VH-VL binders against Large ribosomal subunit protein uL10m (mRpL10). Designs and how they scored, part 4

Target 1, 224 residues: Large ribosomal subunit protein uL10m (mRpL10), of Drosophila melanogaster (Fruit fly) (q9vpl3)
Amino acid sequence: RGKINIQRPKAPHYERARVVAVTQPKYPELPKAKSCFKTRAERTQQQQENPYNEIIAREVRNWLDHSRLVAFFHLSSITADDIFRVRVQLHKQNLHLKSYGSKIIEQAVKNTRYEAIVPLFHSNHCIVFSPDPEKTAALLRIVRRVPQMVLLGGIVEETMLSRNQLVAYAQMPGLHAVQAQLVQTLSQAPGHLIQQLQAHQNSFVQVLDVHAKNQMNEETPKST

## First folded at step 1 (VH-VL)

Design i6 (framework fv_imvotamab_arm2)
Fold by ESMFold2-Fast, scan of step 1:
Structure i6 (fold): chain C 224 residues (1-224), chain A 121 residues (1-121), chain B 112 residues (1-112)
Amino acid sequence: as target 1 above (224 residues)
Amino acid sequence: EVQLVQSGAEVKKPGESLKISCKGSGYSFTSYWIGWVRQMPGKGLEWMGIIYPGDSDTRYSPSFQGQVTISADKSITTAYLQWSSLKASDTAMYYCARDYYDSSGYLFDYWGQGTLVTVSS
Amino acid sequence: DIVMTQTPLSSPVTLGQPASISCRSSQSLVYSDGNTYLSWLQQRPGQPPRLLIYKISNRFSGVPDRFSGSGAGTDFTLKISRVEAEDVGVYYCMQATQFPLTFGGGTKVEIK
């Protein structure tokens, strides 16, 4: 039942038409768009959000600290089956083939005596570890048959060696003391090794470029 | 309407400094990235870098890091590209473009008209 | 940096005939979010570039339906079903999957 109470209607009241200026709408502020690029802060947060990377970096540091032989290789395209066979052959000689991302390597060696090796890992790579430096000759014998693995250098008894120095070490059959003396005499002042390793890496890149150009030049066109 | 208006053509000598501008209008300037793209005479496009005017977050292509400075003044909705010392190799058309870097993929959806910079002795 | 290679360098076409431009990237353009940030830009003579296609196949606002994009991974194609006089210009593919952003070398579409 509705209420009805209009017995004395009020006299018409004329109100002025109100003209309200309508201001143009302002554009809403959008939150910062997600980017295909990460900010420095977002990259730092992602590193903090990826504890897996730190765990693997600690694994790499442990391998470096407990291995008396470490060898660095450039790795060309190789099948999973072929690299597995190489791993098996190396393992029989107490040689452990490992592959880690470049960022993990950098994280592992940053602020350590091994920091100088970082430039070796900006391309596809792998590392062989062993607690036994006497296995250097066995290592080089095995990888000689694996053209996809190119020796860049290594660390023997905590001394960084270039490719040529490591090969020389491996070719010295004799008392371990004689080999240790060779390592010491082949070692250079800090800095010289980095230049040698970088020069060898550059030479390898140049060889690959020449080979690629020769491959293109030798291309045999299919007969029509 | 969304519009990016760039400053006029510049003729400079090597070693001189220069600052060119890109003024945005018709949208929330602080909500979009502004990118800079170089086009050398008769050549293709090269991405130089971007800035988010809302917080001045700036990112450069490695090829341009240290060669130029990108900045923005949100009070006048204007982004800038600056050289401390010009080289003849900086002779090019420079474009600014709006970017929204999200899953939509609307990258460089609106472009400025370009600023021709000529550097010669 | 991801290298973007376009073929052909130039494409002279008869008015009303189709044109096809290919773009090949040195690496996969699939981003970690599952999207492929490949775009096509059109630059008419004397004008700034214009966004034509984004995320491989999506036409930007105002772009005629005669333009279509396709592809996946490292191989992408831009097609113009019926080339008109206003389509003359240089077309660039662009990737935004990896920093820094990189462009193809460009393909010039001309009326013969």
Scores: ipSAE 0.000, ipTM 0.395, lowest interface PAE 12.6, mean pLDDT 75

Design i7 (framework fv_imvotamab_arm2)
Fold by ESMFold2-Fast, scan of step 1:
Structure i7 (fold): chain C 224 residues (1-224), chain A 120 residues (1-120), chain B 112 residues (1-112)
Amino acid sequence: as target 1 above (224 residues)
Amino acid sequence: EVQLVQSGAEVKKPGESLKISCKGSGYSFTSYWIGWVRQMPGKGLEWMGIIYPGDSDTRYSPSFQGQVTISADKSITTAYLQWSSLKASDTAMYYCARSPFEYYYGMDVWGQGTLVTVSS
Amino acid sequence: DIVMTQTPLSSPVTLGQPASISCRSSQSLVYSDGNTYLSWLQQRPGQPPRLLIYKISNRFSGVPDRFSGSGAGTDFTLKISRVEAEDVGVYYCMQATQFPLTFGGGTKVEIK
C-alpha cells in the first residue's frame, strides 16, 4: 500500500470537500417521514439507497488506508461536552476520534481485507485513527479515564490485533523495534486474530438474539 | 487472592538442563505480563525477560538473550524459565513477577522465589 | 541500557529517625506520554521484593504513609519519615521507561 508520512493520515482534500458539500443542505426539499405502511424490508432498503453513504464510506476507506494505528471502541452514553474533551486530549497526541454509522462502516470495508471488523460495529462505536503507532500507549492511557469507551481491538501496521494484543503492544514503552517484532509475530497468524474478534462479537450477538427470542416466545406468539 | 507460586529449590551439576515454573492464580493470567528476575547470592536484582501468556510474546534482556528460554502454558496458568545447559554462574534465587497492563506499576505481585544451586 | 545508580549502599538508622535513599538514572525517565515510570521496591531478609511506590510518588496499596517518593527527570528520592523495625531490608529503584527494565544496585537499611 505504500508508506504513510505524518501528514498523510487525513482524508484528501478532494474527498473531504465532497463529504462537506454532501452534508450541507443544498436542496429545498425537506427529508420526508417514512410511511408506516411500508414493510420493514422496504424501509431498510431505502436506508441502504442513501447516496450520501457512499461518499462518507470513501472517507472511512481513506482513513483506514492512511493510518498506521486504528483502534476500535464500544461507546456507551456520553455527553457532547465530555466527548469533546476526549477529542481535544487525543488530538494533542495526533489521535483522531471519528464516529460513523455501522451501515457506512460495512459499505466502506465490504470486499476488502477489513470486512471481518463489521461485527464490531453492530453496537454503538467509535474509531481512533493515527499515523503514529507509537501513540498506542498514550491512546490507552487517555481512554482508561473514559469508562464510556471500551477497547474492542485494532489494526497496527495493517495487522489485526485483539484487545489483549493491542494492550500488549502498548505496554512496550518507547521501543519501536520491540513493538515491530510483536506486530510481525502476530501478522504470521492473522486468521486466528480475526476469528477471535468475530467469535466474541458473534457470541455476544447470538446470546442477545437467543435471549430476546426466548423472551418473545414466552410472552407472545411470533408475529408476521 | 492474587498469587504467584514457584517450584521448589533445585540442586544441579554444570551441563544439566533445568526448567522451573511459576503458577498464577486469582487473576486473569492472559491479561498480565510475567517477568523473571535473577538475584545472585548477596547481590541485587537483574531483569531477565518477560512473556505475555495470551500470545506467548517474549522479550529478553540483552544480557540473557540465548542463555535462557521463557515460555508459558495458559491452559494451566503457568510460566516457565528454562536452561539447556547450566553453569556454576547460574547459581541464584530466581523470582517471577506480574507486570500489569499499564506498566507504570512495574512488578506488583512476586513469587516466593526458586533457589537454583549449580555446583560440581 | 539505562543505568540506575543508588546512594548510599548502606544506611544505618536509629529507630524513629528518618531515612533517605537516592536514585540517579543515566537518561531521563520521562516517557513520550509525559509520565515517569520510576518505581521503588522493598526486600525484607529472606522475602521476595514488594512494590512500594510507582510513577515516582504513588504509594501502592497497603503501603504506609511514612513512605514517600519524589523526584523528576533523572534524580529520585525515597524517604521513610520514621523508620520502624519492619523497615529493615534492601530498597531498589527500578525504571520501566525504556527496555530493558533496569534496577538500581540497592540500599541496605539497617538499625544502629
Scores: ipSAE 0.000, ipTM 0.396, lowest interface PAE 18.7, mean pLDDT 74

Design i9 (framework fv_imvotamab_arm2)
Fold by ESMFold2-Fast, scan of step 1:
Structure i9 (fold): chain C 224 residues (1-224), chain A 123 residues (1-123), chain B 112 residues (1-112)
Amino acid sequence: as target 1 above (224 residues)
Amino acid sequence: EVQLVQSGAEVKKPGESLKISCKGSGYSFTSYWIGWVRQMPGKGLEWMGIIYPGDSDTRYSPSFQGQVTISADKSITTAYLQWSSLKASDTAMYYCARTYDFWSGYEYGMDVWGQGTLVTVSS
Amino acid sequence: DIVMTQTPLSSPVTLGQPASISCRSSQSLVYSDGNTYLSWLQQRPGQPPRLLIYKISNRFSGVPDRFSGSGAGTDFTLKISRVEAEDVGVYYCMQATQFPLTFGGGTKVEIK
């Protein structure tokens, strides 16, 4: 007998499962991880580690390498309810509050350009990640009302910034290109001229693209 | 959707080489570790090892060190489990599993599993 | 290696009745970050394992609320409040606190 329906799926249960799946936090796509050189000694040390530690360290590295905004905070005594409220408010702005043990952070950033951040994590700490550097102003407005979170510094567009430099970045309204140029100036990084030239080329191409599309859409010219 | 799709069943003789595959889709392949788990017929689960496809960083369970090779080709989003010389004792179901769930922001361990590859080694 | 011991080996249960599975570790599963990395997996006949619960008591996405996990240190329990036909299978506990990752021997849940 092929059609014996002894038990049926619960409609409320299936609807609830679907709603939960849809409402789960969605994270931005990550680019492929770039290779990193490891010495034999480093490989041997990794073999001695708990594999869970390495998995979490890779998670931290992915967040650091693939977030365009990373902010570091000292975290004073705060209730679970208060930090949860802050986390919810940050999440609405695509800002992700994370806490990791100092050893895991050290393992994640060892032999990378970000190794200098390790001393920041000797005491209670937390990190906020975002794919959108223009959310720096929103981040600082939210944290301004949380005295338990003290800004130590951050990384914007892969450039280390002090507290004051990050505050200056947050106060620049307007086009993303202006904010990017400020980051390069504050970090004293070379290359902003080349970046501006490429931006001008892209603007020119975009103008031509829009004109071409408008021209094609006007294939049936106006009468007269 | 996030999926791991494994290669089909294999029937081999002792001493032969074998390479089975696990193809990831629907997620950033280089952002997650992929683990391999063995299940002998009628037995429980045994963790074999893991690989991070982004840089091919590989760790093996002591019980499987030197017995198998785990590798990955990120250009085709595929992880591999390989034997240079099969033994009858290698007869088992082999599963690949994603070991970390970045999309949910939680540390689940093994959250997405392949359908399994049955390897039978007999003379 | 941490040894994971599950009891019972099999659990025949009547539909709609509760089922309980115990898992004991040879040493504490509390990691240095204060978290306990104990998970529960379900394997239905002929299917791959499926994650049910992670970090002792957190249900994975899509897992029915009739499944619950509890425990601390070295003793952990998985409970099914009202067993349904689809719950037939083998259940495994797994630890990720210490290398290498280790599984319990499994508990077979059957409908009598």
Scores: ipSAE 0.000, ipTM 0.407, lowest interface PAE 17.4, mean pLDDT 75

Design o1 (framework fv_ontamalimab)
Fold by ESMFold2-Fast, scan of step 1:
Structure o1 (fold): chain C 224 residues (1-224), chain A 121 residues (1-121), chain B 112 residues (1-112)
Amino acid sequence: as target 1 above (224 residues)
Amino acid sequence: QVQLVQSGAEVKKPGASVKVSCKASGYTFTSYGINWVRQAPGQGLEWMGWISAYNGNTNYAQKVQGRVTMTADTSTSTAYMDLRSLRSDDTAVYYCARDLYDFWSGYFDYWGQGTTVTVSS
Amino acid sequence: DIVMTQTPLSLSVTPGQPASISCKSSQSLLHSDGKTYLYWYLQKPGQPPQLLIYEVSNRFSGVPDRFSGSGSGTDFTLKISRVEAEDVGIYYCMQSIQLPLTFGQGTKVEIK
C-alpha cells in the first residue's frame, strides 16, 4: 500500500494520510452529493471570497499534509531582520516558520478536524511546521532565545497538545515509539486540550495587556 | 466539569413540531460540535445530525432532512434541535453529545441526559 | 450508508467470566489518514450512552482496563476480560468514516 519514497524519506506515508484527512470535505465526493453541497452553501452564510485566499489556504493544507509537527505561537512585534534570522535557524533543523492571516487559517481548516484551532489565531500569530516530530526539542531550544514568540501549543502525530504537553514531549527520549506512546497517553483527556491551548493564549494576552498598560503608565509623566 | 443538560419531556400530536435544547457548561462551547442521536423505545441508536458551535454549519441524516433544523446560541452555550411534521415513529429519547473536533471524529465524550419525545394522537 | 452488524445480539455472562462482542462493517473503516474510525459505546439501563473505546483499541479516560478493543478493516471485537455487575447494558459499535454516522444494532450484556 503506501511506502516511503526513497527520494523523499522525510515525507513518511502516514503524513500523506494526514493531509488527505485534513483536506477531505465533510461530505464524501460522490456524484449524488453535488446537490448537498449546494444546499449547504445556501444554508451557511456566504461572504465574498477572494480566489487568492483559496490558493493560500491550499498551501496551508499542504503544510499540514507534510508535517508531523505543527507548533502554534503568539508573535509580538519583531523586526524583519530578526524574524529572518530565526527563520534561517529553524530551517537548518527542517522547521518551517509561516505566518498566515486568521481568515486564511479558518478557510484552510473549515470542514476539517482542525476547525477548533481557529480561535487561537484571532491575535498576532505564527506557525512552525516540520515533517520530523523529533525536532520539537530543537524548536523549543531556538524559540527560547526569541521572546517575541510564545508557544501556545501544537499538533504532534495528529494529536492536539497544550504548551505543557508539547514541552513534556520535547523532553522525552528520541525513540519514536516512546514519544508516540506519550502522545497517545496525553491525548486520553482530549476535551481538555483545546481549552488548555486557548487558556495559554488568553494568559499570554493578559500578560501582554498588563505589560502594555504598565508601559503606558511609565510613559505618562509624573507631574506631582 | 463538562455537562450537557437537556430540556424536559415533550408530548406532541402527529404533525406538530418539537424543539429540544441542550445547554453546555464547563468548556468553551464554540470549540466543539454537538451531535443529536435518538433512540426509539426498545431500539438502537440513530444519528440525527451535527452542528458546529463555532460557525453554525450543520449536517442532517437523510431520514430527517427537510424536517429538522439544528441551531446553536453561543451567548447561552445552548444547542437546539427543531423537528417538524412529527410522526409516530419519531417517538424516541433524543440525546445531544459533544464531539471533540467535528462530526467525523465520532468522539462523543459527553452526552446529555436525554429528552423523551412522545408522538401520539 | 455503512451498515454495522453486531453479534451476538444478547449475552448472559456469569460474574467474573469474559465476554466478547463482534462488530462487522459493510465497508472498510480505515481512513487515508491511517486511522480506523470505529468506536464502542455502552448504554447502562436508564442512562445515556457513554464512550468506552475510540479508534478501535484506545480506552476512553476512566474506562477500566478489563475492556479492550481490537480489529482492522471491517472486523472488530470488544472484549471484557471479567464482567462485573456495573458492565450490564447495551454495547454499540459506531463508524464515523463517512456520513451518516451509523451504529450497530446493539448487544445486550446481562449477568446470570
Scores: ipSAE 0.000, ipTM 0.411, lowest interface PAE 18.8, mean pLDDT 75

Design o10 (framework fv_ontamalimab)
Fold by ESMFold2-Fast, scan of step 1:
Structure o10 (fold): chain C 224 residues (1-224), chain A 122 residues (1-122), chain B 112 residues (1-112)
Amino acid sequence: as target 1 above (224 residues)
Amino acid sequence: QVQLVQSGAEVKKPGASVKVSCKASGYTFTSYGINWVRQAPGQGLEWMGWISAYNGNTNYAQKVQGRVTMTADTSTSTAYMDLRSLRSDDTAVYYCAREYYDSSGYYWFDPWGQGTTVTVSS
Amino acid sequence: DIVMTQTPLSLSVTPGQPASISCKSSQSLLHSDGKTYLYWYLQKPGQPPQLLIYEVSNRFSGVPDRFSGSGSGTDFTLKISRVEAEDVGIYYCMQSIQLPLTFGQGTKVEIK
């Protein structure tokens, strides 16, 4: 049956079983034993940290290492039923929606090529993984109908792309050589890419703040 | 020396339960998982489940799900498999085996316990 | 579940002659990490299984060089170049790429 969510004992097993059955990845996964265990030295150090965080961080690292497409999203409040439907649609395209805590993501990417993504996860977030970068267009079509998910950026073929660059990549259907050339061209200014990703996140936070203030003023008429 | 030593043979009636032990020695018990595999007389190998000695996570084969419980006692370096509501088709030799891995990322099942014969008969 | 199918189910071999056992999986055992999670075990009468080959072609410590594993994807072969009396037993292939772990039905090797 897979894992029991030890960090959340209230998680309904029925719902998890449904998600696992529908969202099973098409590409092979690492055996559970190998994904759960480390060398002796690594385990000794991790005994000084939350052991469940280590297990989940290893899972995140495996997803990052085995995915040629990774997309990062800001996630607003969404019901369990709504996110389940999105996961089902994404799974049909070999796209895997995952949600992890910011501390776990930091632990997973520390001292790796992906360390630069940590600042993107200061607020609610989720990540979509796929071994197939040509599914970027399918991903964007599906999330276009999910206003709670706001694209921040992604990683394609180990190259970090801003939201606009990922959209541009998606518009080159099935042409590997052209897509590879685009990724190569876009990778020439990595500092600018990180700054753009953070700007999109900050713009979204600003919109949420303005909306919250307007809603508050409407609900407390004394301010009007 | 690295060894897994299992408890002795058991004879049970249908509907009873059995608890098989697997005592580890010669290595850090919490570093590796334990698999349970059974073999009915004259039949092949059947995987029953796995337990992490590190965090207690388990995964059970569907055929025994709901009537098996695997546990690990770190103070005695002993893994246990508790099988309930025994049927005649549970008659088998039950093995425990360590999931070893090295620093290069290769892994395999070694060592295996000597096996525990469980006979379920009326 | 991944189904593992072995052929033949039994072999009777004259000492010194070669033997070959085939194992076919219902889906690929190749992981995106580049490794293929296929193993070969030998079970001698009255003993627990012992590892012969891990990850398709790697001989476990103490395993004679007359044993060799090969294959890719879904088709795998265990070869014994010269079968000795000590090689008698039941041979199993196993996959560990996903849970549940599954074994082939076994191939009995005996001396004629």
Scores: ipSAE 0.000, ipTM 0.399, lowest interface PAE 19.0, mean pLDDT 75

Design o2 (framework fv_ontamalimab)
Fold by ESMFold2-Fast, scan of step 1:
Structure o2 (fold): chain C 224 residues (1-224), chain A 119 residues (1-119), chain B 112 residues (1-112)
Amino acid sequence: as target 1 above (224 residues)
Amino acid sequence: QVQLVQSGAEVKKPGASVKVSCKASGYTFTSYGINWVRQAPGQGLEWMGWISAYNGNTNYAQKVQGRVTMTADTSTSTAYMDLRSLRSDDTAVYYCARDEWELLYFDYWGQGTTVTVSS
Amino acid sequence: DIVMTQTPLSLSVTPGQPASISCKSSQSLLHSDGKTYLYWYLQKPGQPPQLLIYEVSNRFSGVPDRFSGSGSGTDFTLKISRVEAEDVGIYYCMQSIQLPLTFGQGTKVEIK
């Protein structure tokens, strides 16, 4: 078990900047040199359809590789101001909130030991990464004040844990081997985590659907 | 014809700053990134960072983070690398290289700028 | 960081003889998209590096067919079927699957 290199806890900004630059509407097409552009497009047309997924999937794998704590959340509708405040609070604790599409997550974890997490991301979601597993308690303290974020489970020291197991882990600040032993003990029931997380996610999504439909029905006559 | 032309050699004292330029021609500048790679005397290649010519977004190698600033001037199709608090181990040839958006590799390189840091 | 290790560090070849350079990565360079993000560069004396091979085995424009790249996962090879005087220089492998971008330490090719 190699420890995470604390000097490299962040996802590569390069991939993020490239995606943002390409999506900017200021330029109708990139590049603007017509003759060179045609030659390139014809030669690498298939590659151009998948560059974003490739770049972001590498970013996700980099975050997974450099994080000893990964927590998965269902994310309900939240304002830009509220999510910004949460990101600031998390960042102060070296906790990094990221959101990725389900196809990208599937691509990133395919053929890895974490492929089983893919079903968690079929609805609105976000992930929190940290190189420091002792920050689990700080993470849970912060998200307790954010009802829009619902903890589904996570990975601590390469071990998949359910919501209840993560909460138990957070209550026991380990300084050395005792944390590793606790994590190993809690992870002895393989297969249960995915069923538990999927069941909770499905129930929560159903509740959101009912609430959204009721909101639409109640709002329509009044706003018209 | 794609071409990257860099500024001339610099000799600096420890603690000084250096700003190297890289002027691009032969392509749409804002459609590509510029990487900076250095090579110390008798040593291999070391990636320093990247800048988007479109929006100015950057990513720096950890070893130089806090001391380096990369910028791009779209009106002159010129990228810049500003390295501060120079040390003797910053003595190197500094190259700019174009990043292919689709493939993330360096297809065209500048001729290099020698930066010598000596007391 | 992904560590790139080249062997040998230097080699001297008689003109017309073949040369082979190995590059090993500390992690797989194969992406789930099916591509392997491994590149070869040549730096001739007094010149900037130039791209030779992209994505393991594809020759860049203008690169002679005596150059070939092969390999998969973590083990890659650059071969020159018949070394010419103009091939003298330092060869570098590079990975771009993970930031920071990293290079091998270089292999110097000289004529006997």
Scores: ipSAE 0.000, ipTM 0.388, lowest interface PAE 19.9, mean pLDDT 75

